# VH-VL binders against B9 domain-containing protein 2 (B9d2), part 11

Target 1, 175 residues: B9 domain-containing protein 2 (B9d2), of Mus musculus (Mouse) (q3uk10)
Amino acid sequence: MAEVHVIGQIIGATGFSESSLFCKWGIHTGAAWKLLSGVREGQTQVDTPQIGDMAYWSHPIDLHFATKGLQGWPRLHLQVWSQDSFGRCQLAGYGFCHVPSSPGTHQLDCPTWRPLGSWREQLARAFVGGGPQLLHADTIYSGADRYRLHTAAGGTVHLGIGLLLRHFDRYGVEC
Short names: E, the ipSAE of ESMFold2; O, the ipSAE of OpenDDE; V2, 0.75 times the mean of E and O plus 0.25 times the DockQ between their complexes.

## First folded at step 3 (VH-VL)

Design Ga16 (from G7 with heavy chain D31S Y106W; framework fv_greziprubart; at its last look DockQ between E and O 0.03; V2 from the best seeds 0.00; counts 0 for: pae E 15.5 > 2, placed apart)
Fold by OpenDDE, look of step 4:
Structure Ga16 (fold): chain C 175 residues (1-175), chain A 123 residues (1-123), chain B 112 residues (1-112)
Amino acid sequence: as target 1 above (175 residues)
Amino acid sequence: EMQLVESGGGLVQPGGSLRLSCAASGFTFTSHYMQWVRQAPGKGPEWVGLIRNKANSYTTQYAASVKGRFTISRDDSKNSVYLQMNSLKTEDTAVYYCARDEYGDWVHAFDIWGQGVLVTVSS
Amino acid sequence: DIVMTQSPLSLPVTPGEPASISCRSSQSLLYSNGYNYIDWYLQKPGQSPQLLIYLGSYRASGVPDRFSGSGSGTDFTLKISRVEAEDVGVYFCMQGLETPLTFGQGTKLEIK
């Protein structure tokens, strides 16, 4: 099988008004993808930047996949959460970004949106324990469908991603 | 104030069992991995094990020295992590700390520690 | 298992002078992402350990600027630019690259 290594970090985030922030993340792939090493989800530490400053997390990502094709290329789901002085957490933004398909290092800026009203609860239900399983993946991935939800513009999550590809030519997979 | 408070320590005979509790407050407990670290008198710290958060399926890992005898669990509804210690040995004598892992996987920086609880295994 | 070796084990220091503690790992702690997965902790007398440095060179919240971490691969150093009385205690390095997590023996810093 062809192999894909995703190595990098969630650097931080900008454009959030909240004082204490952390990021929960998950990786979504098609059925033809198998995770060989790493974890499919995680979360960063909390950072407490000053208002207007970047939150820094430097959270490592290390994923090794085997795949039979290009269908279902990995996507990162990101949740930015705020934490108040009492430790209570609220979702400050949600977004997704595609893992690059070209080998090498990439800087990614992933915009987020804030769920308003009941959408917040719906999003929470979309994640099932045991891995980053979304009940309605298509709704999340479709920009058009996103606007059917009550959302507001959120901040941006900054990522550094390295992509390594192996044996794609051998299995007739072209990038 | 963010804090961890251990309890349940004490004196136990070899082969006995003991259950430690660690209660968290002042932060979102459910978000964090929790670690157990012990320190024998006059020695450096020894990692005991970890338990991941709900998002990571509450998976656990243990040091070889305690694997099969110790079990880490957590109750997020009570903001608590536990260390069930069975088949205790004299070499298990130590101050046991629970610690919050600030990051997710890989980094494992323990930014909050409990006060520690003494476990003495002696005949 | 990764073995962490600290030196010195005892470090008497005059207040106001700099201090340096070394930690060596049996294998490289430099990960492919460019970070060194080593932490430094301080255990003051009668207290629990507290985090000083993580990922080799990043200060934890509330840690004074006089503390700094450096090094890469297998050799690491914790430096205190100007030792204060409150810095007395035992310093530990810890590798967080892989389980089992392992600590150094500790370095006891004392005031002369």
Scores: ipSAE 0.009, ipTM 0.568, lowest interface PAE 8.7, mean pLDDT 87
Fold by ESMFold2-Fast, scan of step 3:
Structure Ga16 (fold): chain C 175 residues (1-175), chain A 123 residues (1-123), chain B 112 residues (1-112)
Amino acid sequence: as target 1 above (175 residues)
Amino acid sequence: EMQLVESGGGLVQPGGSLRLSCAASGFTFTSHYMQWVRQAPGKGPEWVGLIRNKANSYTTQYAASVKGRFTISRDDSKNSVYLQMNSLKTEDTAVYYCARDEYGDWVHAFDIWGQGVLVTVSS
Amino acid sequence: DIVMTQSPLSLPVTPGEPASISCRSSQSLLYSNGYNYIDWYLQKPGQSPQLLIYLGSYRASGVPDRFSGSGSGTDFTLKISRVEAEDVGVYFCMQGLETPLTFGQGTKLEIK
């Protein structure tokens, strides 16, 4: 049995031309992983950067997992959305990144792809909570060339992620 | 933590066969494309082929130099990928690496590599 | 097949000085989505290759910020702002735009 603490923040984003940006996120793990504290998904507040400037969220991530093995290492899925003055939202970019496996603090820059046409709705649905949606999200994350064919370059999401690993008896005895 | 461990290298005669194995640990193997890359003595890397993940039906692609002779397969229950090499030629002599492809068809980025195994095809 | 050509093939550098490695592709690696599908790898003596840069300019996890990738279309550059002794090895570019995936012939960085 091992324990993994993921502590950090979604700092913000650059390279988005849209105004009033927010980020939806979800952590995906293998079936042997149990969340002991925190939540697997969340959403930042809306930030309105000046055109071409960085959007700042400083959104905390604080997750504590237990796992029977190191298969199914955590991945972070990210959707950057824009919101207009009437509250209508449009997906500005989709990205994903692997949580580093090395202890310590890490700075990550996550590229995003701007979905075009009908792929925008499919990617948006992947982040609606629930079992079938999570399997669908894994399919999109692992997706074929077709997803790249229907995208434009998006901005970059910046993250600061700290990782603390604790290994216990590999047979699960607490002692 | 995350690692790939290769095995099965060795010396074979021209026309012979050899099977390489690559055991993965520390990540969700089923979700990742796996790549085979080789490096002949004194030369740079040469892409051999790939196998996609379960979501993409384990489809494979190969470099022309090995197509029809080499087969890539995987067993997700064992977290392993394999390279079956048939009709080996002296020009197949190389160190063979398996590698994890972090993003697959989104961006081929080989972020975790095995240690490499030497395959020598010689009389 | 897309051919990747690197220059120089040998790059002696004094520690603390910058280094620059060029990679040219026979076809544009700039996809219609606006990204350049090129990676950079480092192979230290006796070790497996390791990812430095992907998608043109994105640093892989754990890669120091003294490494940067730039360029677009067919002409790409990997820069090291201040070379350290541990940077010795052979650097390879790779195009990831289409199969077969292809590597450059390598640039050996060595300390003067």
Scores: ipSAE 0.576, ipTM 0.838, lowest interface PAE 2.2, mean pLDDT 86
Fold by ESMFold2, look of step 4:
Structure Ga16 (fold): chain C 175 residues (1-175), chain A 123 residues (1-123), chain B 112 residues (1-112)
Amino acid sequence: as target 1 above (175 residues)
Amino acid sequence: EMQLVESGGGLVQPGGSLRLSCAASGFTFTSHYMQWVRQAPGKGPEWVGLIRNKANSYTTQYAASVKGRFTISRDDSKNSVYLQMNSLKTEDTAVYYCARDEYGDWVHAFDIWGQGVLVTVSS
Amino acid sequence: DIVMTQSPLSLPVTPGEPASISCRSSQSLLYSNGYNYIDWYLQKPGQSPQLLIYLGSYRASGVPDRFSGSGSGTDFTLKISRVEAEDVGVYFCMQGLETPLTFGQGTKLEIK
């Protein structure tokens, strides 16, 4: 089997008007992909920015997959949340970043969109309970068109992602 | 090991009632929707209904053939889902399965099934 | 309600040979996101059903790669590239596009 190590961090976010931000994240893969180590989802700590609109998390990502093919390549799903002084949380933005297919180190800037109205609550539930609920998050997010969702631009999440690929040479991909 | 175990089946007269239980183990029960499916002898499966998780207010849906007679409930503290069957008819005779729904309303995939329990409605 | 029609209803096979099972839906199962909302299940003798394929073509965990799903719209096929003795049982398709969720009537795969 071919193997992929996704090693890096969710560095932080810029361009959000809200303060006291945290990020919930999950990783989506196809059925041919098996997680050998790591956890498919997590949550950063809350950061209350001191330098304008930038939040810093430096939240580690360390995932190891095996796969039988190239279908269903990993995709990272992100929700940025704000928290008020009473502990109430609101979804400030959602988005996804394609995990690069080339080995090496990548800096990713993942744009987010703010869903409007009732759709915000529906998208927030995509991460409840953890586990394999996120395997088809693109199906969940594509279902939003069914409800005529309106969105506004959100901020940007910044990631540093390193990839190590092993045993991909039979698929024409350099390891 | 992830497991679902049904109990509470048996023989009952038409018009009677029966309560089925399904106990879950080996996974985070509280995050999943749960389903009931039945299979009459020699026939294909028939969907009975579902119950959503706490985040979705435990809402339920039912097949038209059982709506108003059957009630699905769950107790997350006991990792259990229940099927209360009232006003039973001979047409309700089947093996009843509970199943885990991995993805909820967006993608239904029943990845874990119980062993099934026989319900016979006969006079 | 979406009606699922399977064929054949009985499928005798020789071990090592390929097999295919068809499922037709009364309405398209292709949603606007590009996925077909159909599952395939196997019920082995004396056992409960097990998931083989979801969303038309994705294998569930632990399912051998000799099983594959294909098709789009209203016509779907489950293929077994080389039938093994352990593959005997009844195969069901199910549509997952809308409630009530509905199953095909089953295809009994037997060793000839």
Scores: ipSAE 0.000, ipTM 0.478, lowest interface PAE 15.5, mean pLDDT 80
ESMFold2 (binder alone), look of step 4: mean pLDDT 93; pTM 0.948

Design Ga17 (from G7 with heavy chain Y103W, light chain Y35F; framework fv_greziprubart)
Fold by ESMFold2-Fast, scan of step 3:
Structure Ga17 (fold): chain C 175 residues (1-175), chain A 123 residues (1-123), chain B 112 residues (1-112)
Amino acid sequence: as target 1 above (175 residues)
Amino acid sequence: EMQLVESGGGLVQPGGSLRLSCAASGFTFTDHYMQWVRQAPGKGPEWVGLIRNKANSYTTQYAASVKGRFTISRDDSKNSVYLQMNSLKTEDTAVYYCARDEWGDYVHAFDIWGQGVLVTVSS
Amino acid sequence: DIVMTQSPLSLPVTPGEPASISCRSSQSLLYSNGFNYIDWYLQKPGQSPQLLIYLGSYRASGVPDRFSGSGSGTDFTLKISRVEAEDVGVYFCMQGLETPLTFGQGTKLEIK
């Protein structure tokens, strides 16, 4: 077995109109990947920045996987939520990023898609289930749009991820 | 392992028909759009067409060069996508790939590709 | 149809040196949602194409960080910061903005 250690943090987010933000996250891997330590999903605290445009979470990620090969490399899925002064939560964006395959420390900027109007409930269900491809065309798409997209570019989630690989020699044969 | 395996290629005369199959394994096939892409000898890839997932009613789209002659279908119970090719022309000679489209209409990113199958249309 | 044009068509590179590939689209690939709908693919000799970059600048799963994509609108660049022997192959850009989806003609990266 090869081993992959993913250690880092969800630093924060920029480009969101809302200031009181938190992030739900999950790591998705192929079926042959086994989590040896850590948790596959979590939620940050709510951050309401007093100064600036960046929400800061500094939420730790510490995952140790075993895998039989490079298929199903880890992906990170994100939901950014806003909370109003009454404690009511509203989805601000959905996003994803690919975990780097190179050892060392990496800065990642994960794009998010902002749900528009009535699509919010359908998008929440779709992304929990595996991605936007699960949505019915008539629910999210309009006939006039080329791709029938009812989302806009949202804010960006920033991560600092360290990657350590062990025992990959036994899986590598080039030609 | 996530994998796509094509089959059904071969030599066919102009005007003939051929059916390609692509078998998927290692992922939830029903959730993904599937793409067909071909590559003529010495040329770059050319998009052939797509079929959407169940949530999007299995709708299809085709390149103008194949529209009316080619039909894409899928059988989610068999984790397979198909390309029925009719009225084949010599310019249809190519290696044909099936590919998974990770995010469908949101992005169109082909993250898993089959090995390709050769179709030769010659008199 | 959107036409994708790559340059150069042939790119000899010494291992360890940087490489840069350009792609130009006949119309803007910047969608109203703020994303550039362009992908980059690598086809190694005798192999199927593989995804490197999507939405202009985002690295696909398993792709080394020495690969980066940049640009907006009609002019795009794929950069390799330090070319390795395993990077030899043909690189293709693809627009994902509208059907028919279209590819560039390819750039062959060769080790000198």
Scores: ipSAE 0.006, ipTM 0.565, lowest interface PAE 9.6, mean pLDDT 81

Design Ga20 (from G7 with heavy chain I51T T59S H108Y; framework fv_greziprubart)
Fold by ESMFold2-Fast, scan of step 3:
Structure Ga20 (fold): chain C 175 residues (1-175), chain A 123 residues (1-123), chain B 112 residues (1-112)
Amino acid sequence: as target 1 above (175 residues)
Amino acid sequence: EMQLVESGGGLVQPGGSLRLSCAASGFTFTDHYMQWVRQAPGKGPEWVGLTRNKANSYSTQYAASVKGRFTISRDDSKNSVYLQMNSLKTEDTAVYYCARDEYGDYVYAFDIWGQGVLVTVSS
Amino acid sequence: DIVMTQSPLSLPVTPGEPASISCRSSQSLLYSNGYNYIDWYLQKPGQSPQLLIYLGSYRASGVPDRFSGSGSGTDFTLKISRVEAEDVGVYFCMQGLETPLTFGQGTKLEIK
């Protein structure tokens, strides 16, 4: 078995017009991947951007996986939500990105898309429950193949992800 | 390691047929759109066509120059995508690449490419 | 079809110096959602193309931060802040706004 240790943080976000922001996240892997420690999903605290228009979360991610092969490499999906002074929440953007496959520390900028129209609640649920591939389903976008037609540009989520690989040489992969 | 390996290239006469294969490894093949791109000698890349993923019913699109002559198909159980080329013309001579599309219709971004296979159409 | 035009076609650069490559589209790549649908690819000698930049300015995984993309609408620029020997190759822009997807003619970066 090879082991993959993903250690890092969701640093924050820029480019969102809303005042108070938090992020829901989930990690998706193929069936050959077993989570040894950590949790596959979580949520940051709420932050109100005051410095440079950046929301800061510094939310830790610490995940240990075991895998028998490289199929189903980890993918991170993100929902950025806004909260008003009365506690009402609205989806500000959704995005996704690959966990880097090379060892070391990586800086990632994840673009987000803001869903538009009455189906945005369905889209938000589908994103969390099914990941990015489910957003390509006809039932969410009324059969549209160009899902960009139903979104607006959101902000950017910034991540710092460290990757540690062990015993990958036995699978023909340099560590 | 995430990888695409093409095969099936070679020399064929004008009007002939050829089938290219592209075998994927190291990622969840069923989740991704797959792209075919070719590059004629001394020229830049030319998009050939795409196949969407299972969630989008494997729908396909083609460049006008190949529509009706080329067919893209895939077999997710074999982690493979195929390009069936019929009624080949000398203008189809090129190195053919398969490529993985990370975001599909959200953003066409070809993040993994095969090594390419040469197809020569000549008498 | 959207036509992509690159300049210069040949770019000799001294190692350590900056380099800039321009790409112009025949129609706007700025979609109504606010994103520019342009990618940049590098093809090193004897190798397949590799993704550098997508959505105008987002760097692909593993791409050094000396590479950056900018521009909006019809005028785009790929910048390399400090050219290294391994950056030699042909650079291509691609529009991803609509099918058929179309590439620029390429810019060959050479070390002087």
Scores: ipSAE 0.424, ipTM 0.792, lowest interface PAE 3.0, mean pLDDT 85

Design Ga21 (from G7 with heavy chain V107L H108Y; framework fv_greziprubart; at its last look DockQ between E and O 0.04; V2 from the best seeds 0.00; counts 0 for: pae E 13.7 > 2, placed apart)
Fold by ESMFold2, look of step 4:
Structure Ga21 (fold): chain C 175 residues (1-175), chain A 123 residues (1-123), chain B 112 residues (1-112)
Amino acid sequence: as target 1 above (175 residues)
Amino acid sequence: EMQLVESGGGLVQPGGSLRLSCAASGFTFTDHYMQWVRQAPGKGPEWVGLIRNKANSYTTQYAASVKGRFTISRDDSKNSVYLQMNSLKTEDTAVYYCARDEYGDYLYAFDIWGQGVLVTVSS
Amino acid sequence: DIVMTQSPLSLPVTPGEPASISCRSSQSLLYSNGYNYIDWYLQKPGQSPQLLIYLGSYRASGVPDRFSGSGSGTDFTLKISRVEAEDVGVYFCMQGLETPLTFGQGTKLEIK
C-alpha cells in the first residue's frame, strides 16, 4: 500500500472582525484511504490577540494514511469560531482545502465564508456523525464568483503542510 | 444507483418554446446544486446555467447566450430540475444534459451526468 | 469570460503508449488557496461526459491511476501513462474558477 504523511500546523487566521477565535477542523478521504495514525478531527485553543489582526494557534497536524490508489485524496474542512464575552460560541467562517498532492512543504491560505440566515446552524453541525448529506449541502466560495447571495466573505486560515509520500511509484507518482 | 434522467426534448421551430425535466434518484437531491450543459452535434460542451439549493435561496446563473430566454427551476419534493427554453434559435440545437456538482460554488466538478435529451430547432 | 484552448484536437495513439493533452486558459486558474480550478472530462462514444480530474490533479472516484493532471496558472496537461482501448473518446478541460463555466474545444483520442 502507498502511504501519505501529512505533518504541519494550522498556524492561525487573519481577516476576521471577531477577536476571540478558535478553529475546529476535520479531514475527509475516499473509501480506499485508511488512517494509520493521528486523529481525523480536532480543535485549537481560543486566541485573543492583544495587537494585530491575526489569531495564532500553531495547532499541530500529524496524520499517516495508507491508500490503494490516488482517488479520494484528503480534504481539510475548517470552521473558525468566535467566543463572545459571555463565553458563547458562534461560527465565524467555514473553509475547505485539499491537501497538496506533491511532496514537500506547502504554505496554504484557505479563504472562508459565512452563510447568512439559518445556514450557520447547519454548517456548525457538519462534523456530527459526518455524512454526504450535510457536506453535499455545503457551499463555499473559493473562486471569483460574481453572485454572492446569502453568503458573506470571511477571513483566511493559514496552514503549513508538509507532505511525504512512500510507495507511490507503482501509480506513476514521483516521490 | 445514482441517476439523472432528462425528458421533454424534441423538434421545435425557431421562436418556439420547450420545457426540459431532469429527475434525480439514488442520492440526496435537496443538498446539491444542479447544472445544465448542452452539446451541439460535433462540438464540445457549453455550460447553460445552474440553480443553487434551498439553503442558498434557489438562486440561478446563466450563460450570456441563453440569459433572458432560459429559466432554471427545481422542485425538491419531486427530486427534479427543469429548464424552460423560450425564443428558441437554431443555434440552441443540442443534446441537453443535467448534471450534479459535489460542492457548488467551492468546486464546480460535475460528477454525475444524465443521458441527455436532444433538442432540435429547425424550420 | 475565461477561454479554454486545447491541443491537439485529434490524437491518434497506439495502445500501451503514453498520451498527453494540453489545455491553456486565457486567465490564471490559480486561486489564493494554492489550487488550480480546472477539471478534465472524458466523453466516450455515444455517452455523456464523465469526470476524470478535478482541481487540476485530483482523480475522481473510480478513475484509473494511469490518468494524471498537472500544470499551474494558465498551462495544464492531462496525461495517460499507458493508453488502453477503453480510453477512446473526446477529452475536455473545463475551468471551474468563475461563471460562466467554460470548456475547451475537445481532443479526440482514437486508436491507430
Scores: ipSAE 0.000, ipTM 0.509, lowest interface PAE 13.7, mean pLDDT 81
Fold by OpenDDE, look of step 4:
Structure Ga21 (fold): chain C 175 residues (1-175), chain A 123 residues (1-123), chain B 112 residues (1-112)
Amino acid sequence: as target 1 above (175 residues)
Amino acid sequence: EMQLVESGGGLVQPGGSLRLSCAASGFTFTDHYMQWVRQAPGKGPEWVGLIRNKANSYTTQYAASVKGRFTISRDDSKNSVYLQMNSLKTEDTAVYYCARDEYGDYLYAFDIWGQGVLVTVSS
Amino acid sequence: DIVMTQSPLSLPVTPGEPASISCRSSQSLLYSNGYNYIDWYLQKPGQSPQLLIYLGSYRASGVPDRFSGSGSGTDFTLKISRVEAEDVGVYFCMQGLETPLTFGQGTKLEIK
């Protein structure tokens, strides 16, 4: 079976007005993908950047997949959260980005979004497996693009991702 | 002060219809999902349904017990949410509450409740 | 549907003493984002329910510090460190993970 190794880090984030930022992340793949090693989700530590400065997390990502094809290529779902002085958390932005498909090292800038209106009063939004979808099972949404129509641009999460591909040619998988 | 005020309750015969209204004030109504919850006498609350905000295309969801009979709608220009109840049954008898959903699809926490309105379905 | 089961259903408490209410869900309420999607509500006599705790452990605005929520997965607990007369009412847990939203049976807290 073909193998994909995703190794890198969530470097940090810029463009957020909130302080004490951390990132919750998840990796989503198609059904034909099997995680051989690593974790599909995680959370960074909290960083409190100065106004206008970058939040730094340097959170490692190390995933090893087996796959039979290109369909359902890995996608990163990101949630940037802020924490107040009392430890209460609030979602500051959400976004997703595709893991690169070309071997090598990549710098990724993943834009995040937030709903307009009472976003600051809301605590949590999340994506489920299979793409950006609502939490409840009975509702299927096409993806994050739906929310962009009524969202404002948030900050940007910066990632460094290395991609290693093995045995793609051997198993008839073209990159 | 943030508040919700229900109206339109009362006595109705089985098979009848009733429309409840909920008027919001003191907050940005258009930003929030709105929920309906009912409570039969001596029982715990039962979720009735929700209506999402404009950003989420005003989509609705309903409990199985009311689906096909009840319809939730909203008028943001009037800061109001409605519950149209058709084909009412005796088991629909309850105090009906409208509630503000503070966090939407991914949390469903009701931080503001109306005082409730009694709906009695009886022959 | 996710079934929420509370215990006890009746809870007599002496003022000043602690109280604990359990809520069990038929399915895990822990989402991939690391949060437990359970809320706690209090319905005081003659009043509408009011939010106490959301996401398992976060106090709603205006809720006293004596209230706390804990637990993860399928087992959750609401604690009151020192029960006061104003805490009398029926407490409900609710899962907010998926529709239909479902409530526990309620726990009636009374003063001895």
Scores: ipSAE 0.000, ipTM 0.560, lowest interface PAE 13.2, mean pLDDT 86
Fold by ESMFold2-Fast, scan of step 3:
Structure Ga21 (fold): chain C 175 residues (1-175), chain A 123 residues (1-123), chain B 112 residues (1-112)
Amino acid sequence: as target 1 above (175 residues)
Amino acid sequence: EMQLVESGGGLVQPGGSLRLSCAASGFTFTDHYMQWVRQAPGKGPEWVGLIRNKANSYTTQYAASVKGRFTISRDDSKNSVYLQMNSLKTEDTAVYYCARDEYGDYLYAFDIWGQGVLVTVSS
Amino acid sequence: DIVMTQSPLSLPVTPGEPASISCRSSQSLLYSNGYNYIDWYLQKPGQSPQLLIYLGSYRASGVPDRFSGSGSGTDFTLKISRVEAEDVGVYFCMQGLETPLTFGQGTKLEIK
């Protein structure tokens, strides 16, 4: 079977005005993909950038997948949260990006959208319990025009993602 | 790797019909909007139309130049998108590309393109 | 429809020198959310177009950092900090603000 290693880091973020930022992330793949090592979701440490500076996380991503088909190439979903001095969290922006398909090291900049108005209130109400949760992808990431209408430009998340592919020479024969 | 492979092009007479197919592999097809773009010889690209994903009820939009003559459809079980072209005119002569739209209505970014298929409409 | 106009139409450059391509829209591409809805594509000879820049200034996966997008509203620039032989091709801007999506007429970059 074909194997895909996704190794790198969520470097940090720029363009956010909020203090004390952290990032929740999830990786989504098609049904034919099996995670052999690593975790499909995670959360960075909190970083407090100086106004105008980059928030640095240097959060490692190290995922090893096996796949029987090329369908379902991995995508990253990202949520940047702010935390105030009392530990209260608010969503500062959400975004998504496709994991590169070519081998080697890639630098990615992921735009985010900041929820506004009732959408912001809806997401805040969904934050029930002790800590922030990775919200349901379909609600945030459907791609409908209405999501653009109820958002403002957020900051940018910066990632360094490396790809190592194994056994792709035989991939088309094995699926 | 992620791929889009078009097929079904060729020579057709004015007033004729042709169906283009685009087969996707290497990504979760059902999550993505699909786009059709054409490029006439020696000219820049012209957007033809789009079809949204399942979450957006497979809705379609078309350029005015093709509306009423062309229909975009998809079969997620076959990871394929189609362009049915009716009442073809000589000005429809072009290389036709299907393309994946990474962000859909968020921003429309065509990150994967097929190789293109030539459609020639001539008597 | 939003009309996209590129200049220059032909851009001969010496390898290692910078290059700049301009794109103007007939209407502002700056949406109320603060983003500029413009993409840049490169079509190398005999190949399909490939995405370089989206949403004004974001580089697509695998695109070298010598490519950058800038501008706001109706005036946009794609800049290559140092041109390499592999950059030869036709560059197109596209507005993604509203349908119908529309492309510029193209700028052919060639090595002198």
Scores: ipSAE 0.503, ipTM 0.821, lowest interface PAE 2.6, mean pLDDT 86
ESMFold2 (binder alone), look of step 4: mean pLDDT 92; pTM 0.944

